# Ledger of designs, part 11: VH-VL binders against p39960r1967to2165

Target 1, 199 residues: p39960r1967to2165
Amino acid sequence: VPLEDVCERENTLIPTIVVKLLEEIELRGLDEVGLYRIPGSIGSINALKNAFDEEGATDNSFTLEDDRWFEVNAIAGCFKMYLRELPDSLFSHAMVNDFTDLAIKYKAHAMVNEEYKRMMNELLQKLPTCYYQTLKRIVFHLNKVHQHVVNNKMDASNLAIVFSMSFINQEDLANSMGSRLGAVQTILQDFIKNPNDYF
Key: E = the ipSAE of ESMFold2; O = the ipSAE of ESMFold2 at other seeds; V2 = 0.75 times the mean of E and O plus 0.25 times the DockQ between their complexes.

## First folded at step 4 (VH-VL)

Design B10 (framework fv_tiragolumab)
Fold by ESMFold2-Fast, scan of step 4:
Formats: C-alpha cells, structure tokens, sequence
Structure B10 (fold): chain C 199 residues (1-199), chain A 126 residues (1-126), chain B 113 residues (1-113)
C-alpha cells in the first residue's frame, strides 16, 4: 500500500511498522555484525510480516520483545522488505531525478558544497510530510548504525550500498539503465554521515 | 559431500529427557549458508518440524509452538554438531527423528531440506 | 501456521503412465521481492529419510530424473511424474519454507497398478 495511505489510516506521520522495527533494532541490534548485510531467514521475515498484518501494528499489546522475534536480522530484513515493496520509493517517483541530478552535478564539481546542501534541503522540503518524516527517521536510525561501525562493521558507505535499491524503484532504475544507482548511494552516504545538515 | 550422522538412545521412559545428536561433515555448523533443523515423523502427525539453530553473526534458535518450552536445540562448534533435547516425554512423542540442513535466505542452490540424517526411531515406553 | 493439504491420499498408476499429485497451502508462499515460491517436494521410500526432489516449486534438485516436474504458484502446486517407473513407488510430500514453523503436507502414496 502507498506510504501516505498507511500514515492516514494509522493517523501517524511515520508508519507504525517502521517505528516498531527501527526501535527494536536500536534496542538490541546496533552491535550486530553485518547488520542489514547479513540476511535474516525468509521464514522468520515472512512470519514477522504476517504477525504485523494479523495482530495490527498499532495495537499497544503487540511487541517485538517476544521469543518469536529473537533473530534481529529478521527484524532488519523485514524493514528492508517493507521499504523495497513500497509502491513509491521515499525519494518519490516524481522527485528521484531531481535528487539524483543534484548529486551528479555536485560530484562533477559543477557546484560548491554549501550550494549543494542548500538545494538538497529545498528538495527535501518538497517531499510530502509522511515521506519526509519517514526518511528523517530512517536516516537518523542508519546514522546510529554507522556510529556503531567498530562493532557491527557497517559504515555509511556499506549502508548506502545495501539500501540504495530501496530508494529507487525498479522502473526508475530501468529507465536510467542503472546509471542513477551510484547517485542514490552518494546521497544516502552523505545523509547517514551528516544527518543534521539535512534534517 | 555434506553428511549428517545421528546418534542417541532409541528407548526413553515417560517423563525423562530425549537426547539426540547430529554430527556434520563436509560443512561447518557455524556456516552462514545453512540452518540446522530437527524434524520428527509419526503415523499420527506425519512430518513435523521441531526447530532450528543457525549462525548469523551470533547463534539463533527457532522452535515450533507445539514443543516450545520442552525443547532445546544446541550447536557445538568444537565438535561440529548440534543436538536436540526434549523434556518430559510421553508415549505421544514416539517418532522417527531426523536432523536436516535447511532453508537459508541467500542460499546458492535455493533448496529446502537438501541433506537429511539417517533417522533415529525413538520409542517412549515404560 | 500455514496448513498444507495434498490430494489424493493415495494413487495407483500403471508403469509408464503419468502420475499427478496436488498440494495446496492455506496462504500464498510466493515471495513478491524475489518472485519465488517457497515450496519443495520430497520423495520418501520405506526405511529412508525424505529426499529432496523439487525446490522453488519447479526447480529439480541435481540428480533427480527429468520425469519429475513441479508447477504452480501462490497456493496451488502440482508434482508430475511423466512416466512412472518401478523405483518411484514412494510417499510424496510437499513442504512450505516461506514462513516458520515450516509445514509439510500429509503425503500422497504412489503405488504401481
């Protein structure tokens, strides 16, 4: 389902499934070696997805501190799956070219750093509120993962690689013949390293 | 040439603990590409998955709800094996027990339970 | 839990004839992100453990004769033996590995008539 529809249905700015998954990883998964790179079992990921569908993500009694969900990589995998399966990516189909074109110009030295940050902030402010708030929550989460790199071995560059496909849908990637994937990685790496410059 | 070899007693008295071991050759019990499973088979229940243990940066276990609270599956990296302990057994636990290498998220072959132990008939009787 | 059902319970087929076994899951076992069905078929002969025949609903395991084929998607699956041989007398089980607990069908016994 579309992100805005989920937020409207739940009366939230960020889907409850995203909040619950990220909070659980922050509680017990930040030091997991290869977090987001080492896959969780598909069986556990699908069981978790089914539990959110059946028990209701907004139910106060539904908790991830349950023996059924002890595998933190399944929680991480469920989160990646949720992002990848969104009908529209968090940069949105309408704006992904604007985001990636800006990064391409910056990398070609066609603008200075301060100009790039200003223009990036202008693009971020054009995102629908639910998209912006969800992206902000995810970026600060990935920054925490990056801060634990000594233990988890996942720095901003590693995280940008593993998440890049979740921020550009297959249609937009195919239309660019894959050329924009590197730009997405560049944007995500910068967001993860310097979240306070953008959010 | 991965092989699984089972060992353990074939007779257990009611209320006691059933204990079986599965020795692995040709692969590591801590391999990130495998999960190590226990399955039992009886005429009344058919094939029933009991649980698994697997290494993904740290050790994890999953148990079927039907045996949760009575079951423990433990890996032993030094002996390259994994074991099953089932507490408080009843005659209804009488079954052929199998260990098996099972599903893995990004496995290169894409198979389900591709390698099975020979099986151990465990009879629960006084 | 995902419940697996099989039909028929047993079937008798003449040598060289086609055997067809059906399997149904109570929920879809198709994973949308990789477009794969997490469904396997096993053959079990008396006194032996189950032997993997088919994985991903339609992919034959190495060493399995080409007379065995799997088909279907989502909730409805079929195992076909195109030309039954004497060595194919066995019980056949479907299994989902989409979600834990992993679950098996009750089995279909194949006999020669």
Amino acid sequence: as target 1 above (199 residues)
Amino acid sequence: EVQLQQSGPGLVKPSQTLSLTCAISGDSVSSNSAAWNWIRQSPSRGLEWLGKTYYRSKWYTDYAVSVKGRITINPDTSKNQFSLQLNSVTPEDTAVFYCARGPYYYNTRGEAFDIWGQGTLVTVSS
Amino acid sequence: DIVMTQSPDSLAVSLGERATINCKSSQSVLYSSDNKNYLAWYQQKPGQPPNLLIYWASTRESGVPDRFSGSGSGTDFTLTISSLQAEDVAVYYCQQYYSTPYTFGPGTKVEIK
Scores: ipSAE 0.000, ipTM 0.525, lowest interface PAE 13.7, mean pLDDT 85

Design B11 (framework fv_tiragolumab)
Fold by ESMFold2-Fast, scan of step 4:
Structure B11 (fold): chain C 199 residues (1-199), chain A 126 residues (1-126), chain B 113 residues (1-113)
Amino acid sequence: as target 1 above (199 residues)
Amino acid sequence: EVQLQQSGPGLVKPSQTLSLTCAISGDSVSSNSAAWNWIRQSPSRGLEWLGKTYYRSKWYTDYAVSVKGRITINPDTSKNQFSLQLNSVTPEDTAVFYCARGPYYYETSDDAFDIWGQGTLVTVSS
Amino acid sequence: DIVMTQSPDSLAVSLGERATINCKSSQSVLYSSDNKNYLAWYQQKPGQPPNLLIYWASTRESGVPDRFSGSGSGTDFTLTISSLQAEDVAVYYCQQYYSTPYTFGPGTKVEIK
């Protein structure tokens, strides 16, 4: 299901499943070695996905503090799976070229840092509201993971690699013959290190 | 290379606790690239997975519903081994018990059972 | 729980001939996110533990002879031994590792005619 449709159905700015999964990781998973890199059990990920479908992500009685979900990497894996299954990427098909062109142009022409930030902020503000709010929530979450790098061994560069495919879909990647993937990773690394410069 | 060596009693009386140990060589029980499993085999039930334990910043355990409530799988980092305790055994628990490695990798979650212990025949009889 | 079935229960094949074993899962074991089938095949000889032959439905384990091959996707899988050798007399099991509890088929006994 499209991100806008989920937010409209739930009457929220961010899908409830995203909020619940990220909050649980922030509660007990930030120091997990290899968080987002070491996969969770396929069985646990599938069981959690089925529980959200059957028990309802918006049900206040549904909680991730259940013994069934004690494997933090399964919660992280469920979140990654949710992002991959979205019909459109987080930069959106409509805007991914604008984001990546800006990053490529900045590197190629040595643009001043403040001009790049201003132009990037303008692009982010053009995203649909639920995309912007969801992206902002994810970026601040990944910044917290990055802040725990001494314990979890996942810095901004590692996280950017892991999440890059959630920000550009296969169609857009194929159309660029893979050249834009590096730009996505560069943008994400900067967002994760410096979220307050952009959000 | 990785090897698994099993030890434990071959005869257990009904209602007692079955205890088996699997000693690991060539890898650490707390390895981030492994999950440590117990599997049993009997003529009536065939091959039956019982549970697993694995280390990812903390210890995790997972048990088959059929034995949940009677089973404990416990790692021991100081001895580089993991154990199985199965409570309140009945003659239906008579089986060959195997420990096995199931790898966990960055690009995929659970893998197939690539390394097995030699097996321990446990007979539950008075 | 995912239930695994195998056919036939037993199979007699002449040396050098092809042996084909079928495995069916009650639910798909294809994971959409990585496009992998979480299915393995094991060989077990009397008095020995099972030995891994194939994982991800068609990937041969290191050291396993080329005559062993796996195929199929979703719910229907096949193990093929292209030219049966005397040492291949064994019971063969399929196993899903898509979800816990991991489950095994009942086995197919392969013997020489």
Scores: ipSAE 0.000, ipTM 0.477, lowest interface PAE 15.6, mean pLDDT 84

Design B12 (framework fv_tiragolumab; at its last look DockQ between E and O 0.06; V2 from the best seeds 0.00; counts 0 for: pae E 15.7 > 2, placed apart)
Fold by ESMFold2, look of step 5:
Structure B12 (fold): chain C 199 residues (1-199), chain A 126 residues (1-126), chain B 113 residues (1-113)
Amino acid sequence: as target 1 above (199 residues)
Amino acid sequence: EVQLQQSGPGLVKPSQTLSLTCAISGDSVSSNSAAWNWIRQSPSRGLEWLGKTYYRSKWYTDYAVSVKGRITINPDTSKNQFSLQLNSVTPEDTAVFYCARGPYFYDTTGEAFDIWGQGTLVTVSS
Amino acid sequence: DIVMTQSPDSLAVSLGERATINCKSSQSVLYRSDNKNYLAWYQQKPGQPPNLLIYWASTRESGVPDRFSGSGSGTDFTLTISSLQAEDVAVYYCQQYYSTPYTFGPGTKVEIK
């Protein structure tokens, strides 16, 4: 289900499922070794996804306070699955190439860092509100994970690699031979390391 | 109307274990609304957070680095209380100890330490 | 660890006058995702536990008189008592709950002149 439709239906700026999953990971998972890299059991991930779908996150009846959801890697896996299954990335279908083209130009040394940051901020301001607010929530979450790197072993570079596949569509992946994937990784790594420069 | 009632001895000899208990009324130690904390206060150190325990499908703890390795915080759901043990105490551990209810992420109210126990002066002396 | 500092260490204020207490954190306590500052203020009187006055930097706890107000964002915060009363003589602490370990300022003692 498209992100904007979820936010419209819920009358929220950020999907309720995203908030609930990230809050739980922040509560008990930030020091988990290999968080977001070590998979949870696929059965637990699917059970959690089905529970959200059946019990409706929008009616607020679903809760993560249940012994079915003890495994933090299953909660993290469900979050990654949610992002990957969105019809559009958080850069939106309309704007994903604008983001990646800017990063490609920066990687090619065709602009200085200060101009890159200024232009990236202009692109971010053009995102629909629910995309911007959801992206902001996720970036600050990943910054928290990055800050716990000594215990969890997941720095900004690792997190950027893991999440980059959620920000590039199948067509771009097949056509890019890696240049757009590398651009997304560059964008995400900088967001995660320096969130206050952008959000 | 939530209340926290502390109990435990006020005098502990050096190298022994300090042990305190905080009884909860009007809320549950296993509630997913807040976390349960120990904080101490002395003239030389001021207010110092020691650690917390909370329940979310299972029990979690988080300890201040300064006391990690000496501290244990345990919930007791049957008595609706939680305890503090601080091993190998020295006179520098002399302080007023407080239990307090604090926030955790599921409770979106975001309140800080909103309910405190009455305090227990613990003196470490021979 | 996030270091909290307060100024002044103490102040004396005439009854009915304004008291202002400043707090600084060594790192931002603002979560930009929800735009909230995870900063609290407490009042403590002798022989009593601290009493929560303000959370989220500017939100007054229930039952706290409206002469108490909090302001600021990021790293710089202020507690203001608009008209000091006799019962406001206490030590005031700021505290961050942005990340563990939760840390407190050293306190500001407020006295009647």
Scores: ipSAE 0.000, ipTM 0.485, lowest interface PAE 15.7, mean pLDDT 84
Fold by ESMFold2 at other seeds, look of step 5:
Structure B12 (fold): chain C 199 residues (1-199), chain A 126 residues (1-126), chain B 113 residues (1-113)
Amino acid sequence: as target 1 above (199 residues)
Amino acid sequence: EVQLQQSGPGLVKPSQTLSLTCAISGDSVSSNSAAWNWIRQSPSRGLEWLGKTYYRSKWYTDYAVSVKGRITINPDTSKNQFSLQLNSVTPEDTAVFYCARGPYFYDTTGEAFDIWGQGTLVTVSS
Amino acid sequence: DIVMTQSPDSLAVSLGERATINCKSSQSVLYRSDNKNYLAWYQQKPGQPPNLLIYWASTRESGVPDRFSGSGSGTDFTLTISSLQAEDVAVYYCQQYYSTPYTFGPGTKVEIK
């Protein structure tokens, strides 16, 4: 379902499923070696997804403290699956090329870092509220994961690679000859390392 | 009807801090649909945007590079206003200063500067 | 920074005749995501703040007479006053709000000939 429809239906700025999944990962998963890289069991991922669809949408007391959800990699897998199943990326269909064009220009050395950050902040200002707030929540979450790199072995570069596929559809990959994937990775890495520069 | 009312001293000595306040009526400084700007106008530089503040889950600012390091824009939700502080002023900072409601792109079609304060002439002189 | 230029610096036009003001930006202000030009026009009379006339290059602000029209795209823009009235004597500014710092043109003074 589209992100805006979820946020409107729940009367929230960020989808409830995103908040619950990220809170649980932050509570007990930040030191998990290979977090977001090592897959959880697909059975556990699907069971958690179904529980959110049935219980989390109608029961405000729904929590991940249940013994069914012991595996943190299944929680991380469910979050990644949620992002991949969104019909629109968090940069939005309307704006994704503007974000990536800016990063491509920066990677080509056509602008200095200060100009790049200024223009990126302008683009972020133009996002719809639910896209912005959800992106912000994810970026600060990934910054926390990055800060635990000594134990989890997942730095900002690794995380940017993992999550870049959530921001590019297959058509953009084929048409760009890979340059837009690298652009998204550049954007995400910078957001994860320097979230206060943007959010 | 949305109105912006400016206040602050019109004479500031060199090296001191220029301080102005813009009071908002008919809208909220913490509105998710507005950004709050300071702009100045002088014969030598014309109209010059100085910076903005806006609320989106927290307060954000964006300052013109030409004044970054000297400028601070602060919201005050209890008084429904926002302020300008410009440090280390020189006579070249002499201008008419305006506050303005400006473009805010989230969940609305952004307009340019649609509501302006009345303007405050600030003279920097000893 | 996006540099805004205007021509002419001043313009004298007879009442009821057309006034045309040109504006150029040093880079495109067309935002491809929404296909809008982030270009505005303001009118300023002595002792008053600027008054918004046009935004998105061609959209009139509420209450602005239809004799004011904006056109152009990318880097080249035009403000047209189709039939000059006495109250239109003012300085007119173009302004980009595509990226910060937001920048203004130097102004065009319009007078009655």
Scores: ipSAE 0.000, ipTM 0.537, lowest interface PAE 13.8, mean pLDDT 85
Fold by ESMFold2-Fast, scan of step 4:
Structure B12 (fold): chain C 199 residues (1-199), chain A 126 residues (1-126), chain B 113 residues (1-113)
Amino acid sequence: as target 1 above (199 residues)
Amino acid sequence: EVQLQQSGPGLVKPSQTLSLTCAISGDSVSSNSAAWNWIRQSPSRGLEWLGKTYYRSKWYTDYAVSVKGRITINPDTSKNQFSLQLNSVTPEDTAVFYCARGPYFYDTTGEAFDIWGQGTLVTVSS
Amino acid sequence: DIVMTQSPDSLAVSLGERATINCKSSQSVLYRSDNKNYLAWYQQKPGQPPNLLIYWASTRESGVPDRFSGSGSGTDFTLTISSLQAEDVAVYYCQQYYSTPYTFGPGTKVEIK
């Protein structure tokens, strides 16, 4: 289901499943060693995803503070799976080339950092509202994970590698012959380290 | 108006460090509209970009992967010049080395290498 | 890395006749946001550094004679010398400045027939 359709259906700016999963990780998972790198039990991940579908991601009585979901890596894995299954990437098919071209041009043409940040902010503001708000929430979440790197061993570079495929779809990656993946990782790394420069 | 003048030895022995300088006149090495590049030319590799340095609130430097780890490009604001140091040279590094200005963001006339130094032939031989 | 290729390797043209040089990039050098091709052409004579002729694929550098023109977009580019003169004997290089590392074509040698 497209991200915009989920937000419209739920009358939200950010999908409820994203908010609930990220809040739970922020509550009890920030110090988990290898968070997002170490896979959760696939059985637990699938069970959690099914619970959101069946018991209702928007049902106020549905809680992740259930003993069924004690494994933090299953919650993290469910979040990664949700992003992976979106029909469009978080930069969107329509704009991913604009984002990556800007990063490539910044390096190639000695653009000043202030101009780069201004242009990046302009591109971010062109995203549909649901995409912008979802991306903002995710970036601030990943910044918190990065801040706990001493305990969790996951810095901004590690997180950018793990999440890069959620920001460019397979078709756009193939069309660029893989050349844009590095640009996505560079953008994401900077977002995670310096979220207030962009959001 | 803007000119680049190169200086440095034309003969370097294998395993030693190659050192060249490029003196700038008519512009500042710390100009926000310029990037300062080193390019070499050899029969085997053709024209090969080596790296650049540029000033935008702080100094930035970018190097080609083929020479990364052996190369250093340094600006010198007091002398209005920039230098190239290439470590552990081999006969395959024999080339004519050029310094060049460009490319620039927002510069509609200089979005390529518009000003070149005269070139320095460096021979790596015993 | 973006790989640049040129054809032909060498070209012999009679004085006053048209010379055409082709350049191909392994990926597009057209930037979506400004709709510009980040491609340049250089002329190099023996013992001299390359001299910029064309930038933005088709914009002639100041001081360059109007017999030189560039065309093309994306991955395929052409440099044309409409009426070859004796002083045009040189090697011509295309170059992309779309992304680092900046890369050059292998060159096309132009001689009088």
Scores: ipSAE 0.107, ipTM 0.675, lowest interface PAE 6.7, mean pLDDT 87
ESMFold2 (binder alone), look of step 5: mean pLDDT 91; pTM 0.943

Design B13 (framework fv_tiragolumab)
Fold by ESMFold2-Fast, scan of step 4:
Structure B13 (fold): chain C 199 residues (1-199), chain A 126 residues (1-126), chain B 113 residues (1-113)
Amino acid sequence: as target 1 above (199 residues)
Amino acid sequence: EVQLQQSGPGLVKPSQTLSLTCAISGDSVSSNSAAWNWIRQSPSRGLEWLGKTYYRSKWYTDYAVSVKGRITINPDTSKNQFSLQLNSVTPEDTAVFYCARGPYYFDTTGEAFDIWGQGTLVTVSS
Amino acid sequence: DIVMTQSPDSLAVSLGERATINCKSSQSVLYKSDNKNYLAWYQQKPGQPPNLLIYWASTRESGVPDRFSGSGSGTDFTLTISSLQAEDVAVYYCQQYYSTPYTFGPGTKVEIK
């Protein structure tokens, strides 16, 4: 299901599945070694995804403080799977080239840092509201993970690598012959390290 | 080099508890990148995974449904080993028991079992 | 539970000839988000524990001879021994690690013709 349709159906700015998964990781998973790198059981990830569909992500009585979901890596894996399986990536098919072209120009020293940040903020404001709010929530979450790097061993660079494929569609990656993946990683690493510059 | 060495009795009476130990050398039982498994092999059931224990931020343990409720897998960090206890055994539990490492690295073998103990034949007599 | 099946139950192959073993899973073990097949192959000789040959369906474990190769995706997998040697006489098992409980195939016995 498209992200906009989920937010409209739930009458929310951010899908409740995203909010609940990220809140649970923030509650008990920030110090997990290899968080997002070490895979959870695929069966547990699928079971959790099915539970959200059946028990209702918007139901306030549905809680992740349940022995069925004791494995934090399954919660993290469910979140990664949700992002990967969105019909459109979080930078959107329509705008991913604008985001990545901007990062490529910056890396080539064709613009100064202040100009890059201003132009990046302009692009972010062009995202649909639910995309912007969801991206903002995710970036601040990943910044918290980055802040716990001493315990979890996952810095901004590691997180950018792990999440990069969630921010560019397969067709967009194939059309660029993979050349835009590095640009996505550059953008995400900067977002994770400096979220207040962009949100 | 990581090695696993098994110890425990080869004969257990019906209704009693089967206890086996797997001693680890060359790695820590609390390694963040490993999971420690018990697997048994019998003619009737073939190779059957029983469960695993692993340390991430805390200890986790997973058990196969077929033995859940009568199985316990416990790590012992002071002795660098992990054990299996299987309660209320029957002749159907007669098998060769193996301990095994699944390294659980992001981009390596995953949960595939790259190192195995030598095996212990356990006979549950009539 | 994911059920694993293997064919044939046994095969006899002459030295230097190709051996092919098939494995099927009752549901897909391909995780689309990382594009990995959660499937391994093991070799077991009499009196010994199983020995890991292949993981991620097609990646050879360190120290495993090049004559062993794995292929396939989703539910259908193949282990190939391109030129059988005397030391390859063993039972071969496939195993899924997509979901707990991890499950093994019933094994395929490879013998010299």
Scores: ipSAE 0.000, ipTM 0.477, lowest interface PAE 16.2, mean pLDDT 85

Design B14 (framework fv_tiragolumab)
Fold by ESMFold2-Fast, scan of step 4:
Structure B14 (fold): chain C 199 residues (1-199), chain A 126 residues (1-126), chain B 113 residues (1-113)
Amino acid sequence: as target 1 above (199 residues)
Amino acid sequence: EVQLQQSGPGLVKPSQTLSLTCAISGDSVSSNSAAWNWIRQSPSRGLEWLGKTYYRSKWYTDYAVSVKGRITINPDTSKNQFSLQLNSVTPEDTAVFYCARGPYYYDTHNEAFDIWGQGTLVTVSS
Amino acid sequence: DIVMTQSPDSLAVSLGERATINCKSSQSVLYKSNNKNYLAWYQQKPGQPPNLLIYWASTRESGVPDRFSGSGSGTDFTLTISSLQAEDVAVYYCQQYYSTPYTFGPGTKVEIK
């Protein structure tokens, strides 16, 4: 289901499933070794995804503090699955080339850091509101994971690698012959390390 | 309700600096959902956007090329206002100056210039 | 820079009749990923600042009467006043906010016949 349709349906700026999954990981999962790298049980991930669909993600009675979902890696896996199943990635099909071209120019030393940040902020301003708010929430979440690297062993670089495929769709990857994946990783690593420069 | 109130001198001599202030009520100058703009209006140039300032962890500014190098837009969080300084003015800078809350794509309510100051006529003459 | 043009320069319309103002941009102000046109319309009366009427080419600002409507996409836009009232005598400006520098049209003056 498209991200904007979810936000419209729920009358929210960020899908409720994203908020609830990230809040639960922040509550009890930040120190989990290999968080987001170690896969959760596929059965538990699918059961959790179905529970959100059936029990109402916006219902105040629905809680992840339930023995059914004791496995933190299943919650993390459900979140990754949700992002991968979006019909369009959070950078959007229409904008991913603008984002990645900017990062490529910066890495080639064709612009100074201050110019790069200014132009990146201009691109972020053009994202639909739901995309922007969802991206912001995710980036600050991943920054918290990065801050717990001593315990979880997942720094900004590791997180950028794990999440890069969720921020560029397969069509855009194929069209670039894979060359834009490194640019996505560069952008995500910078966002995760320096979220306040962009959000 | 957000309101913008302008203040500053209405007469400036050629080669001097034009200085205006826009006081904000009902919102914070450092709000992440707003950009704060200066626009001028004259018979010869019509409505002309001069620049904007906005806050995201730090302050950013953007200026129109036509005034770049002569213009400074500065926020003041302690007074909840932002100012315009235009250096080396000439009679061609004579205009009505407006401050305005401007386009900011994070909030649908700020997608255009929705709140304007009352305007200040600035005459540049000896 | 994106250059904005308006037609006509001035327009005299009888009370209760339809007024139509056209605006053209030198390049598209449609952002295809969100399908939004970054175009606004303003009304300015003597001695007052411009007042926002329409944003996103066709979305009416809160408090603006239903007789005002915006249409168009890409480079060609129209502001329509379906039944002109005495209070609508003003200069009307289109403005793009697709990219900086933000630019305005030269204005269309609407008068009563």
Scores: ipSAE 0.000, ipTM 0.541, lowest interface PAE 11.5, mean pLDDT 86

Design B16 (framework fv_tiragolumab)
Fold by ESMFold2-Fast, scan of step 4:
Structure B16 (fold): chain C 199 residues (1-199), chain A 126 residues (1-126), chain B 113 residues (1-113)
Amino acid sequence: as target 1 above (199 residues)
Amino acid sequence: EVQLQQSGPGLVKPSQTLSLTCAISGDSVSSNSAAWNWIRQSPSRGLEWLGKTYYRSKWYTDYAVSVKGRITINPDTSKNQFSLQLNSVTPEDTAVFYCARGPYFYETTGDAFDIWGQGTLVTVSS
Amino acid sequence: DIVMTQSPDSLAVSLGERATINCKSSQSVLYSSDNKNYLAWYQQKPGQPPNLLIYWASTRESGVPDRFSGSGSGTDFTLTISSLQAEDVAVYYCQQYYSTPYTFGPGTKVEIK
């Protein structure tokens, strides 16, 4: 699994690129109108991705406090690209059906809220440590974006829509004929609004 | 149809500021689908991108490192144009300057430089 | 910065014959998320600005004759003129728009033999 390989190589629980990108957005991007919806320049996104590859993301001297990265939408776009290009999504291929089936049953009123949260926490505990910690960091980040909705116009629902394709891979989406995308959006919206119920 | 029309002086003395303007017709300088670029061409350096300005909820500007610190690209929404100011010019800045509409990634957009101004030869000489 | 190189520097081709121009980028200009090569080709005649011929490595700009075609992916690209016409005498440039600063090749001059 490449995410686990990155964490092992870096001796971290969360990939350094994820931490650095999210910290920079939290520092200066939380009030950007349409954050994550309005993509940055592809030239700037690719330049940033190349800088991480060439200058070493694990090098503490590498910083995003640099005029090259002034466009915060390029930082946000780089982060979205990183998630989409992961070989396995953060819900993992092995568990995405368990996550989405649980949400489908809950939305059909086949279980009560207390049961849903208990079972969701049980599934989260089964994720590899690096997946769990990375997901937790991302969820709390998106909660901060949601908290700034008055200025940025991106609430939990909007964020769930724009990130849903990053949490289910192309093969799993095709196998469900797209039916599980709505379930992913439901899960993400709930995570973003109520992160302390799950992490 | 979108057209770009350039204006500005053809002769600038060393150490002075080079100023050029690009007037846009058929589109808005604040269009979300475009970025407005300055490019120069000289026999010694070939085609060289200098920078761009574009509007996405607010104005952004990006400059080539080779001219960063001497260059300013400014949009003017009231006149529907954008300008280039290059400070402290030397004879090495002698070139034909072009403005161009260029690539910006927004979903499926990202077109190459599809529309160019006519070009302005700027000679830096005393 | 991405460095662009072109070969040959100049090329003499007889009317009606095929002209082939090569372009190399120092790093890949293929964006994996949309599977597009951010590579363009331009034609420039004396006293004129560059004119866009090809974008996304292989897509012809509107109004460009079908004798012009682009091919390649990643770092290696080719512009082909299948049957050279007199009006095709020009300098041809490749350009990457994958990453800023946008960079151009040094150009290939096409002349009639």
Scores: ipSAE 0.000, ipTM 0.473, lowest interface PAE 16.1, mean pLDDT 84

